# Ledger of designs, part 1: VH-VL binders against p55155r1310to1479

Scores and structures below are computed, not measured.

Target 1, 170 residues: p55155r1310to1479
Amino acid sequence: SVCKVQKNQIRTFDDVLYNTPLTTCYSLIAKDCSEEPTFAVLSKKTEKNSEEMIIKVIRGEQEIVAQLQNEEIRVKVDGKKILSEDYSAHQIERLGESDIVIELPEGEVRFDGYTIKTQLPSYSRKNQLCGLCGNNDDESTNEFYTSDNTETKDIEEFHRSYLLKNEECE
Structure headers, positions and changes below count from the first letter of each chain, unless a header shows other numbers; Kabat numbers aren't used for antibody chains.
F, E and O stand for the ipSAE by ESMFold2-Fast, ESMFold2 and OpenDDE, each averaged over both directions (binder to target, target to binder). V2 = 0.75 x the mean of E and O + 0.25 x the DockQ between their complexes.
[cut] marks letters that were taken out.

## First folded at step 4 (VH-VL; framework fv_cosibelimab)

Design b05
Fold by ESMFold2-Fast, scan of step 4:
Structure b05 (fold): chain C 170 residues (1-170), chain A 121 residues (1-121), chain B 112 residues (1-112)
Amino acid sequence: as target 1 above (170 residues)
Amino acid sequence: EVQLVQSGAEVKKPGSSVKVSCKASGGTFSSYAISWVRQAPGQGLEWMGVIIPIFGTANYAQKFQGRVTITADESTSTAYMELSSLRSEDTAVYYCARTRLGELSYRFDYWGQGTLVTVSS
Amino acid sequence: NFMLTQPHSVSESPGKTVTISCTRSSGSIASNYVQWYQQRPGSAPTTVIYEDNKRPSGVPDRFSGSIDSSSNSASLTISGLKTEDEADYYCQSYDSSNPYVVFGGGTKLTVL
């Protein structure tokens, strides 16, 4: 199952496409919302009216942040910049100057600064996923559960429920 | 093992405020929402509101809007419910209860033991 | 916004079957899941049925739940009644279009 975020649109794990521009505050894209979370994927725009994104992946106790700088992906792990030669030590693969893969416990996240692709096995975490990518339950009608576990048809309400408000945003 | 442990009983005067705590142990605090539910003596269960600690967002029942504030401290895995402008009819046992994020139902899978708040002069 | 209505009390002899209803005042009972909680005096509630008809681990199979769209109600059925089943029972649902939790008024079950 794949969730894609690009061009102010999200295509969920259950293949529902909807429009929601990200803001300059982090939004929760996908997370293991079980009692023992193993990962979270968050993203925000680099600036208002840009389609360029910054990605944050939390994997266990590790924080990975990646963004484009001069058309090249730059990566920080736990706040420290790392060189591409150190990527494999952190379960990160560089596919090109502007394209990386970050390994999850089950699955991966691909990022190029403009597109986020989160891929999880279809048996993985069904009905225990939350975030803008949906719950990966093979039921399209269940894609819009807010962070307080309430179904909504209002895309703006859905997005706001996954927006981290401890940061300034546009 | 998951457990919700609440603070002890309180006796308050009318017009004051009370703040009840609910400490979660077992499981990851960020994976669930915490609701507050009260029960006046001999009465039924009444939902007051919910907080999603990972996002710092709270939502309240209309009846309590403006009087209740629900907060969470992720560093101590503790949720709080503060009720202001107390009246005698606020005398009740106050429970915290947990809902798993991403679950289809709004099910309460674990409950705190309850905190008795008595409002008297 | 809707209300859930339960009978105030029910009673039955040990070994018999009892059914407690939970009727929704507006909108379909099938529109949202229904849970059932058991509460003994001095104790917090515990779940006996969730998502209409599912039993948590450790709850005996003599507890069952059902939905009846024609009467717009959910029911909790307890067969083979035992003295330890004596408690208050609450149904609960939620309104997904305006997130709030609704509890029924509660039913006191007496086993005698």
Scores: ipSAE 0.012, ipTM 0.528, lowest interface PAE 8.5, mean pLDDT 83

